# Designs tried in a protein design chat: VHH binders against B box and SPRY domain-containing protein (Bspry). Part 25

Target 1, 197 residues: B box and SPRY domain-containing protein (Bspry), of Mus musculus (Mouse) (q80yw5r259to455)
Amino acid sequence: SPLLTQLWAASVLGSLSGVEEVLIDERTVSPLLHLSEDRRTLTFIAKKSKVCSDEPERFDHWPNALAATAFQTGLHAWIVNVKHSCAYKVGVASDQLPRKGSGNDCRLGHNAFSWVFSRYDQEFCFSHNGYHEPLPLLRCPAQLGMLLDLQAGELVFYEPASGTVLHIHRASFPQVLFPVFAVADQLISIVRGPLAT
Short names: E, the ipSAE of ESMFold2; O, the ipSAE of OpenDDE; V2, 0.75 times the mean of E and O plus 0.25 times the DockQ between their complexes.

## First folded at step 17 (VHH; framework vhh_7mjh_2)

Design e2 (at its last look DockQ between E and O 0.90; V2 from the best seeds 0.82)
Fold by ESMFold2, look of step 17:
Structure e2 (fold): chain B 197 residues (1-197), chain A 124 residues (1-124)
Amino acid sequence: as target 1 above (197 residues)
Amino acid sequence: EVQLVESGGGLVQPGGSLRLSCAASGFTFSRYAMSWVRQAPGKGLEWIGRIYSGGNTYYNPSLESLVTISRDNSKNTLYLQMNSLRAEDTATYYCARDREGWLYDSPEYGMDVWGQGTTVTVSS
């Protein structure tokens, strides 16, 4: 049942001991983004850099990037600091997500290859396959947590500070998923795992 | 009815300056990103820049030395300041409500409400 699933997710989050370390794959980073040396911070620069576009994995139009490690089985969690940006997308994408072009096939949430929590200014949505579900958040989260349960077929977005579940998406996910990111205002940063807590 | 109305266009001499206004009504202006877009005679649309509700701005790199975008959320008004105008800046200038215009080389994408435009002519 949906209610029991939500109560179970909240209980699991309270029992979860940590989040894994996720790092951005520099080979995928759009020319509209700068990646920090520690591979955790994406900054929107609004002007394409002169980087070589020979990398087949690099997004060349949309300000997207993927993480380096793919998830194939099990339960995974990661946190993104979003306090500085009013325009971002975070979630998961399959390895089939196209990298080149300005069309919807590379636009996160507008294709069958990507599932994202999206903020654009004051509007929040969950987006997949061109379906955009508005999320009526009371406040802008400073951090956004993601929990992916590939066995159960669930992707959970939550606010780490309060433990509030913001959205749960249930699907038959493809076998290989990457954390995926987009930024169109200032920056977002992947939070180092709970070794600092 | 959601509405955007541009004003302040006209004839200016080369090297001159002009400030355009965009009056918004029928929606909560302070919650939305806004963009300016222009169209020179016989040309396609050219995105000028975007301002988020919090005031952060991003500009088309080819125009960023020419323009400044600002907003007054208490007056529901968007502004475009243009300086050092040249004949090539002759165009119709539009404001638009920007709902997900992440790209700047395809300016009609992501804009859901457009004004009627105001015409700027730069001529001796």
Scores: ipSAE 0.716, ipTM 0.854, lowest interface PAE 0.9, mean pLDDT 86
Fold by OpenDDE, look of step 17:
Structure e2 (fold): chain B 197 residues (1-197), chain A 124 residues (1-124)
Amino acid sequence: as target 1 above (197 residues)
Amino acid sequence: EVQLVESGGGLVQPGGSLRLSCAASGFTFSRYAMSWVRQAPGKGLEWIGRIYSGGNTYYNPSLESLVTISRDNSKNTLYLQMNSLRAEDTATYYCARDREGWLYDSPEYGMDVWGQGTTVTVSS
């Protein structure tokens, strides 16, 4: 839709001036993941780490992690480098997302509390509440941009290098959302935003 | 028709080696991750390992030293090399198309196509 493209362009231009620094909350990181010292890179580990503390916020089965910062109002934008991974999920989750267990309630995109762009090998989809919408991408994106407009109730996935919109989801989002991540192959990294001068 | 067919099972002595094959048909094999799973008599399913279309492999930590997974996309074939076989490795071995393999301890998730299985018996 031309309207959607225009809205996206306006949102992106507005958000680029205010790209927020997104860092991973180390307390939420699954034992299947390693978090870098700078809190930006998640690496999948085939063997569960024994060093993980038993915080109630920590995912214990799925290779998930949440950002430290919650979004409550306004327009938010962040970018994830996914070039090295063929299995990942990126998007947003509410604070109601359960952390413990191997069921679908903790599985990103399979519950009502997460909205994610998903790659698994050569397949791409948008997932929410157990519904998976295939995305017929022509090529694998090296980076994924997320644009969240809480006022408009829109979540946009785009490829930063080309500016191509990959998917737009509209919903009545809850008041509190976190960037959410999962990786089951190699690593993904949050791209550093411009320093707020 | 989408199909997976395992082969190469049989009787082997303890300490022996065996190579299993899985022939894929009816879909673009090179685009999919594949997994090996086994089931011992009277036990549940055990995930062995996975290989992505690009060749990255991941293994069950308990079996990592004993198995190697590979694939030949030109032949639409998945392989499982097993070494130093033990009596405990007696099982039916299945190959499966993996569409969302996120958990090692839950092999039923994301595997939408299964072969009929091939039986491996390790005995003196």
Scores: ipSAE 0.866, ipTM 0.933, lowest interface PAE 0.5, mean pLDDT 92
ESMFold2 (binder alone), look of step 17: mean pLDDT 85; pTM 0.857

Design e3 (from d3 with D105E; at its last look DockQ between E and O 0.83; V2 from the best seeds 0.80)
Fold by OpenDDE, look of step 17:
Structure e3 (fold): chain B 197 residues (1-197), chain A 123 residues (1-123)
Amino acid sequence: as target 1 above (197 residues)
Amino acid sequence: EVQLVESGGGLVQPGGSLRLSCAASGFTFSRYAMSWVRQAPGKGLEWIGRIYSGGNTYYNPSLESLVTISRDNSKNTLYLQMNSLRAEDTATYYCARDREGWLYESPEYMDVWGQGTTVTVSS
């Protein structure tokens, strides 16, 4: 849609001046994940870590993690390097997302509280509330950009290198959203935003 | 028709080795992650390991030292090498196509299964 392209262009131009620094909240990190010291890289580990504190915020089953910063208003943009992983989910989740349990309640894209771009090997989809929309991508993206416009109620996934929009989701989002991540192969890494001068 | 066919099972002595094969047809094998699963008599399904299309492998921690999974995309074939076999390894072994295999204990996300091949470890 020409309108969607125009809205995206406007949003991206507005957000390029404000790619935000997104860091992982270490308290939420699953025992199946290792978090780097700089709080930007999540590495999947096949064996559950024994050194995990029992915080109520921590995912205990699925290899999930949340960002430390919540979005409540405005336009937000962040980028994730996914070139090393063939199994990951990236997007947003509400603060209502349950943390404990093995059910679909905690599985990203399988509940009403998460909106994610998903890769599993050669298959790509957008997932929300148990609905999986296939995305017929021609190639695997090395990086994924997210653009969240809370005023417009739009979540855009795009490939930063080409500027290609991969998917646009429109919804009435809840008041509080977090960038959310999952990885079940190798690692993903949040790209550092420009230092706010 | 989408199909998986296991082969290579049989009788083996304790301490022996065995290599199982799984032939895939009816779909683009090279695009899918594949898993091995086994079922011992009177027991539930046990996940053995997974291999992604690019070759990255992950194993059940309890079996990691005993098994190696590989694939040949040019032959549409999945392999399971097993070493130092024990009586407890007696089971029917299945290959399966993974669709959303994020966790080891999630056989419900394997949408295609073979008929299985039986391995008996006995002196």
Scores: ipSAE 0.870, ipTM 0.936, lowest interface PAE 0.5, mean pLDDT 92
Fold by ESMFold2, look of step 17:
Structure e3 (fold): chain B 197 residues (1-197), chain A 123 residues (1-123)
Amino acid sequence: as target 1 above (197 residues)
Amino acid sequence: EVQLVESGGGLVQPGGSLRLSCAASGFTFSRYAMSWVRQAPGKGLEWIGRIYSGGNTYYNPSLESLVTISRDNSKNTLYLQMNSLRAEDTATYYCARDREGWLYESPEYMDVWGQGTTVTVSS
């Protein structure tokens, strides 16, 4: 039932010692994005920045970025403030996610290397490997929580304000996963965890 | 029936202006992102810009100085204002319902198209 699922999500978060420290890896940030000084806010600038340094890790077409920290085992949680954007994707990606090109291999949710909750205007979906599952949300979330249980093979998207579970994806995940982000309207911000500096 | 109908095309002198309209029917216009796209004779489709349901706009950088997109959700109407027109802006202009186009036009992500309106920029 939705109530029991909601209670389970709250209980799992209560057993977690804190929200993870998740910071954006500046080397990965698309030239279509500006990264804030605290490494938590991605702002869509609609034009590629010429001042952005060329790195092999940098996405060069899609407005993507990866977090600096990777997860290999255990239970991890992080929260993204999405209240200002109507076009974003958030989730996890493997280290094999290609960085260069305009193809689907770099487009989040359109390949086997990325698993994302996606918003496009008033439409929401979960996307992986080119399969897009509509999520019939009644309201736009202001914050989006992610809970990754690598032992159980679960990725949970939830709304922190209500404790509502929005989607659960169960799979055998690759050995190394990074939080991944894309934004094509205004901005999104990673919420600071209790261990953040 | 879901429809998009463009109007306002025609002949205009170089340096001139035109405003195109796109009337939407058969769907809840106020809930969808919309795009303008053009096709010059013998050329592929060129994405002009996008407007989200809330009014935020994003443009093809090569056209940004020429165009302004707006919408009136209460009238189910999308607009394209074009200024300082040049001969290379001669094209058929389409409005389209945009379902995850993100950065640029892709036929896969625009599921409803108008029939187009022709703009000719000539002396």
Scores: ipSAE 0.718, ipTM 0.859, lowest interface PAE 0.8, mean pLDDT 87
ESMFold2 (binder alone), look of step 17: mean pLDDT 85; pTM 0.856

Design e4 (from d3 with L103F; at its last look DockQ between E and O 0.83; V2 from the best seeds 0.80)
Fold by ESMFold2, look of step 17:
Structure e4 (fold): chain B 197 residues (1-197), chain A 123 residues (1-123)
Amino acid sequence: as target 1 above (197 residues)
Amino acid sequence: EVQLVESGGGLVQPGGSLRLSCAASGFTFSRYAMSWVRQAPGKGLEWIGRIYSGGNTYYNPSLESLVTISRDNSKNTLYLQMNSLRAEDTATYYCARDREGWFYDSPEYMDVWGQGTTVTVSS
């Protein structure tokens, strides 16, 4: 039902005028990443910074970061500009996501604590708990929109330019979720509110 | 069916240069990321670097000054240029098709491997 999908997306986007601004939590940012001053752009620097403080919240192996804003109830939407990167993950993670180590417990999509839309070169997947569902996209999206409905237990990935729904995941989510990001090629940037696009 | 074949290994003097090639067949080479990995005698695998289908490259920081990865998608060929070689660079060098490798990764995310080509750096 393409018509239903379009009407649903338009209604949800129009009704989310009070969604909080999404900014990256500097304390969580991997030493493989540089965070812009406005806290919206993650750039893969491909070399661990020796100047980074070793905070408990910081990812130390995988090039991950979390947003500062936690979602506990309601409807939330945010958009990420991904046009410059061929290797990234975006989605949500539980506050229980481990931060340290090279294992799958910190690798987004490979554990029970993270739910991500992933791109690796020309391949796209939705990943959770080590299950990788291929997404046969016809073209690489320039922007990736996320809609999170915590009451309904739905996480929606869509392309803002066309309104096309790319994937819907239904789950019983944990109580506290953060937007989560990884980048291993060039950069990704959080875009201000969906109404600005 | 799906194959990767390395070539260009051999004996080289310290301070010398060498270019390795990896010929790909049985798959659409131009759509995949590729990596080079090496194994020195008695040591584990060491990731050298990755090149995405579009040409962006990323390297192991300990090797980045010594190596350059390139690809020619029209020839289905991956290259590793090595310069200023030292005795410690003696190893078997492998190319691999890279499916979910991220920086500092290990070999479990590379689904197709070549047999390897041996480089010996000796006076």
Scores: ipSAE 0.711, ipTM 0.853, lowest interface PAE 0.9, mean pLDDT 86
Fold by OpenDDE, look of step 17:
Structure e4 (fold): chain B 197 residues (1-197), chain A 123 residues (1-123)
Amino acid sequence: as target 1 above (197 residues)
Amino acid sequence: EVQLVESGGGLVQPGGSLRLSCAASGFTFSRYAMSWVRQAPGKGLEWIGRIYSGGNTYYNPSLESLVTISRDNSKNTLYLQMNSLRAEDTATYYCARDREGWFYDSPEYMDVWGQGTTVTVSS
């Protein structure tokens, strides 16, 4: 895709130009997660918080959270700092992703409604619909970049520091996608994008 | 052959302490998260805690004050220190390799298990 090539070039140049401001929707945050005041950092907590309200949008079992902003058209890019966590999932999910329950229907990468890069300790994979493709990474990325081209139907995971593409997934994506996150060790943080002028 | 072997179980008095060991072989131990699980007579599996390869630990809230998990990657060994043991802690204790342990109550994602070591707490 010409767009992916262009985005790749931009990422290789280390420019944050084009990186979107992504914030977490506090209504979706699992009781196993703490959300920072700036809505960018998710911290795993081993004990479920009692303070969580029972919104229908809130994940109640898995340590998941969705971004507040939906993507419907065009090219989108965001970066997540994952250097502190050895257990996380990042990617995209459709608005059809169920929120309640302990089943695979709510587990990222184990259903048809989520596409995620997954780390668990020293293992990395791309997960979708219960299929897990191992990614033989030579080192743990400190940051993960996502490039989503909805027109081309491509989701790219890359390492911003090196510009290395880690995985490309091609699919017919649904009309509405959200950045999605999960963490089961320490914390992950969305890198601040430029302010929309 | 991939294998886990628990040891250190036995009879202990209430209030006593015990340290269990789990020896790993046949795989790169230092790359995997490990968990301890126990099963009391006539009861189901109960997750005790997990340690990632980097040393971060997480515990069952009900047992957090009583247990400490550690590992020595140079010896391919996992440890479980238990203090202030009670009769209710009588069980067979298993070490297991974690593959997708996102939740402490999901033993189905542990793909390698030891034979277990039995701990009996009795006066």
Scores: ipSAE 0.866, ipTM 0.933, lowest interface PAE 0.5, mean pLDDT 92
ESMFold2 (binder alone), look of step 17: mean pLDDT 85; pTM 0.859

Design e5 (from d3 with G54S; at its last look DockQ between E and O 0.80; V2 from the best seeds 0.81)
Fold by OpenDDE, look of step 17:
Structure e5 (fold): chain B 197 residues (1-197), chain A 123 residues (1-123)
Amino acid sequence: as target 1 above (197 residues)
Amino acid sequence: EVQLVESGGGLVQPGGSLRLSCAASGFTFSRYAMSWVRQAPGKGLEWIGRIYSSGNTYYNPSLESLVTISRDNSKNTLYLQMNSLRAEDTATYYCARDREGWLYDSPEYMDVWGQGTTVTVSS
């Protein structure tokens, strides 16, 4: 029931102490992306950067990037500002996600190692393992919130401004997950979370 | 019926300019990203550029200085302005609806194609 989903999301959000601070791992950033100094903003660049080092962790073809922090247990929440981009993917990926290559193995949502909310122009979907579930959104979200409950095995996408749940995915997730990002139009930015005290 | 129809091709001299049009019908044009692709005789498909519904454009780096893509949603029309044409620009030019074209080398994610319009650059 959509109502049950909304109530669940509200209860989870109410129990959250706050949004987590998520930073991008600069070692993973594709040469098609520019990372801001504060490690929160990914900007798509049409020409591959020549300054990229050849770290094994770096994506070399798709415009992907991983967060520096892995999630292993518990409840996690982060928000991404996506207002400026018509082409992006946000969600989670396992540490098994390949980094090198042009195949579907490295393309977010087209392999077994990533779970992503995807926008391409006016189309939205949830993508995992090559399956794309259309999401009939009435409007484009300016921000996307992610809630990951590793104990419950649930990944929730919601619109922070309204609290509307956009999609819930239930699965047996692997032990280690990273927030993952892709952008092929303009930029996306991780919203700053409170400092961990 | 979903359809794309290119027009504006023809014979042009080196250094000349040409504007191609692509008329869309059978779908909500304003909601889709659109791309231009060309195929020279005996060669493979070459992606030229893309325009999102927002108006943001991205081009093949090799052609960026020579082309401009625009759209008029009120007319359901996509445009390709080409300047300083060379003999190497001789090709059939196609417009395509772009569904998942994240990168420049992914024409397989274009799900609707026009019949193409031929441009010949010759003295």
Scores: ipSAE 0.873, ipTM 0.937, lowest interface PAE 0.5, mean pLDDT 92
Fold by ESMFold2, look of step 17:
Structure e5 (fold): chain B 197 residues (1-197), chain A 123 residues (1-123)
Amino acid sequence: as target 1 above (197 residues)
Amino acid sequence: EVQLVESGGGLVQPGGSLRLSCAASGFTFSRYAMSWVRQAPGKGLEWIGRIYSSGNTYYNPSLESLVTISRDNSKNTLYLQMNSLRAEDTATYYCARDREGWLYDSPEYMDVWGQGTTVTVSS
């Protein structure tokens, strides 16, 4: 990665007061996923579980989940361990993201309600509203950092280990956003750690 | 020229087994997810399963006890092993290069298809 990119990422992260506690909202978890007891790990089980699917907040077709944390203003950061999965999406979604059905309205990145970094096997892209921008990464990241600035209208994906910025998306975001996740291979985990000292 | 060519179909008795092959050429086979899909006479497409470049496999739950997908990257070949075949397994079987099929496969998410190989299960 270029030195200037690493210095920029370190400068931005050094200005944050900390990485927020982001936990999965168990009421949103697709029946294709298992959620760990600490609410940080989503595991793809490839067959719908016997959990109750009548919860209004639960995704019932796509292997999606939302975090419980809502972002309305300001600057927010969180990190996801993705080293075990070759099929996942991570990013943000509006509270208006539909939960039910097999259509694109609930498929992350294929609608106006979701903005995601996506991996499918050896291919990476950023997806929003059915637009899929290929990301020619130099290597597969083990962790993905997200930085959301709602005031500036920026969503940044970076690699914490190297400080490399992987993608920046600039947009007018809706006022309420949640971290959003999908996994279709093995597992992903939300991580928490100090940003300073 | 990117190509997929299925083989190994034919007539088989109920309860029998059959192994289908899919020969890939014109692309780096070892770096792509691959799927098997079938179409029974007069029916729509039915997704069988997916294998990632890693070798991890995921199956249609209705078929998981009957099928095994494997790949040999040194031979650029995808395989479908089918066991305990029934008359309802009579279909044309296709292999496809899988670009974001996730849960359900459809023509818009698979960019290369084979011609198919026909399996007939009959006494």
Scores: ipSAE 0.744, ipTM 0.871, lowest interface PAE 0.8, mean pLDDT 86
ESMFold2 (binder alone), look of step 17: mean pLDDT 84; pTM 0.852

Design e6 (from d3 with Y104P; at its last look DockQ between E and O 0.76; V2 from the best seeds 0.76)
Fold by ESMFold2, look of step 17:
Structure e6 (fold): chain B 197 residues (1-197), chain A 123 residues (1-123)
Amino acid sequence: as target 1 above (197 residues)
Amino acid sequence: EVQLVESGGGLVQPGGSLRLSCAASGFTFSRYAMSWVRQAPGKGLEWIGRIYSGGNTYYNPSLESLVTISRDNSKNTLYLQMNSLRAEDTATYYCARDREGWLPDSPEYMDVWGQGTTVTVSS
């Protein structure tokens, strides 16, 4: 498919060219998470901070956060270091993803607004709209790469070290998508893009 | 048959300590997150804490100073150590296999439960 061809080209030549700069939007960060000063590392703190739900964009129950910049067209790639966490979700979400409440409408992968690669302890799945596709990984990835092709309507999860494609999801995506994250164990970190200036 | 069996409950004096055990069988214990949950008489479920297969633990903040969760994967056993017990800690204590709890009070995501062991703190 066009995305697989682009992924292999990026993997072969990607040692020479960069993953784009993705930064967390601090206004969205759940009170269960701490965001590093460089906006790249989310740490699960298990106890709600006093920085609470007064901001309309902040997730107030689930340990979620969004990136600051949305994607509307084109090809986008980013990598998350997940080596320290056994409980996380990474992927994309619509701007319509609700921020408030304990229901599934805010729980990543359990609604029509979010598409995520999910790890919970030793189990991995891809989740969207309450449907969970088990992913039988042979080992826990240290880094997880995302490649979003909005023209082709494809979202790819891959392991950067090996180039192995872990999952491909094809959909007619909504107009506006944000990288989205959740952490319920230790931390995850967005890998800095090599072309960041 | 997937099974969890709690033990170690009983009568204890205020200020005392107690260690509960949960024996697991019928599944690969070392690959799963586990939780402890309690229910005081006439009250709802109260989540105590979670331990992931690798040993990382997270606790209900109101109970963190009271409890320690540990596991021995070679013995398929989950433990709950409780200290400085008070009458309000009287409850039935359950262990549960935690498949996607994510948050402290999501017991609907625990797919296997033990039968419970009762702890009574009196006098």
Scores: ipSAE 0.718, ipTM 0.851, lowest interface PAE 0.9, mean pLDDT 86
Fold by OpenDDE, look of step 17:
Structure e6 (fold): chain B 197 residues (1-197), chain A 123 residues (1-123)
Amino acid sequence: as target 1 above (197 residues)
Amino acid sequence: EVQLVESGGGLVQPGGSLRLSCAASGFTFSRYAMSWVRQAPGKGLEWIGRIYSGGNTYYNPSLESLVTISRDNSKNTLYLQMNSLRAEDTATYYCARDREGWLPDSPEYMDVWGQGTTVTVSS
């Protein structure tokens, strides 16, 4: 029931102390991406950068990046500004996600190690393990919120401005998850969390 | 029926210019990213560039200075402007609808193709 989904989201949001500060791990950033100095903005670049260091953590083919922060327990929330991009993926990935290669093993949503909301031009879907569930959105979200409840085993995608729940995925998640990102058009930016008072 | 039809190919002299068109039908053209791809005789497919529905374009770095991709959603038409043509640009040129084209030079993510139009650059 859509109503039940909304009520659940509201209850989860009400229990949140705030949006978390998420930063990108520069060691994971694909050569197809530029990372801002503040480690929040990923910009797609058509030509692979030659300046990328050769870390084992770095994605070498797909335009992916991983957050520096790992989630192991509890309730987590973060927001991504996606207003400027018509091709992106956002969600979570396990530490088992391979970094090297051009295969589906490294392609977000096409393997067992990633759970992502995907936009490609005017099409939206939730992707996991090669299954793509279409999301019939009426409009393009400017921002995407993620709620991860590791205890409940739930990942929620919502539009922060309206509070509309876009998708809920329930699963037995692995012990360690990272926010994950991909961009193939312009840029996306992680919204800064409130300053801890 | 979903269809793409290329036109505008022909014989052109080295240094010349050519504009190709691709007419789309059977689907909502304005909702899809589109790409141009070419195949020279005896060679594999080469991705030329992509344009998203909103107009953002991305090109093969080797061809970026020679090509411009545009679209007119009101006419359901995709365009490829080519300048300073060389003998090496002789090929059949295809337009294709992009689906999940996350990488440059990824023809495998294109689900609809035209029949192609042939461009021959020769003196």
Scores: ipSAE 0.868, ipTM 0.935, lowest interface PAE 0.6, mean pLDDT 92
ESMFold2 (binder alone), look of step 17: mean pLDDT 85; pTM 0.859
ESMFold2, look of step 20: ipSAE 0.653; ipTM 0.810
ESMFold2 (binder alone), look of step 20: mean pLDDT 85; pTM 0.857
OpenDDE, look of step 20: ipSAE 0.866; ipTM 0.933

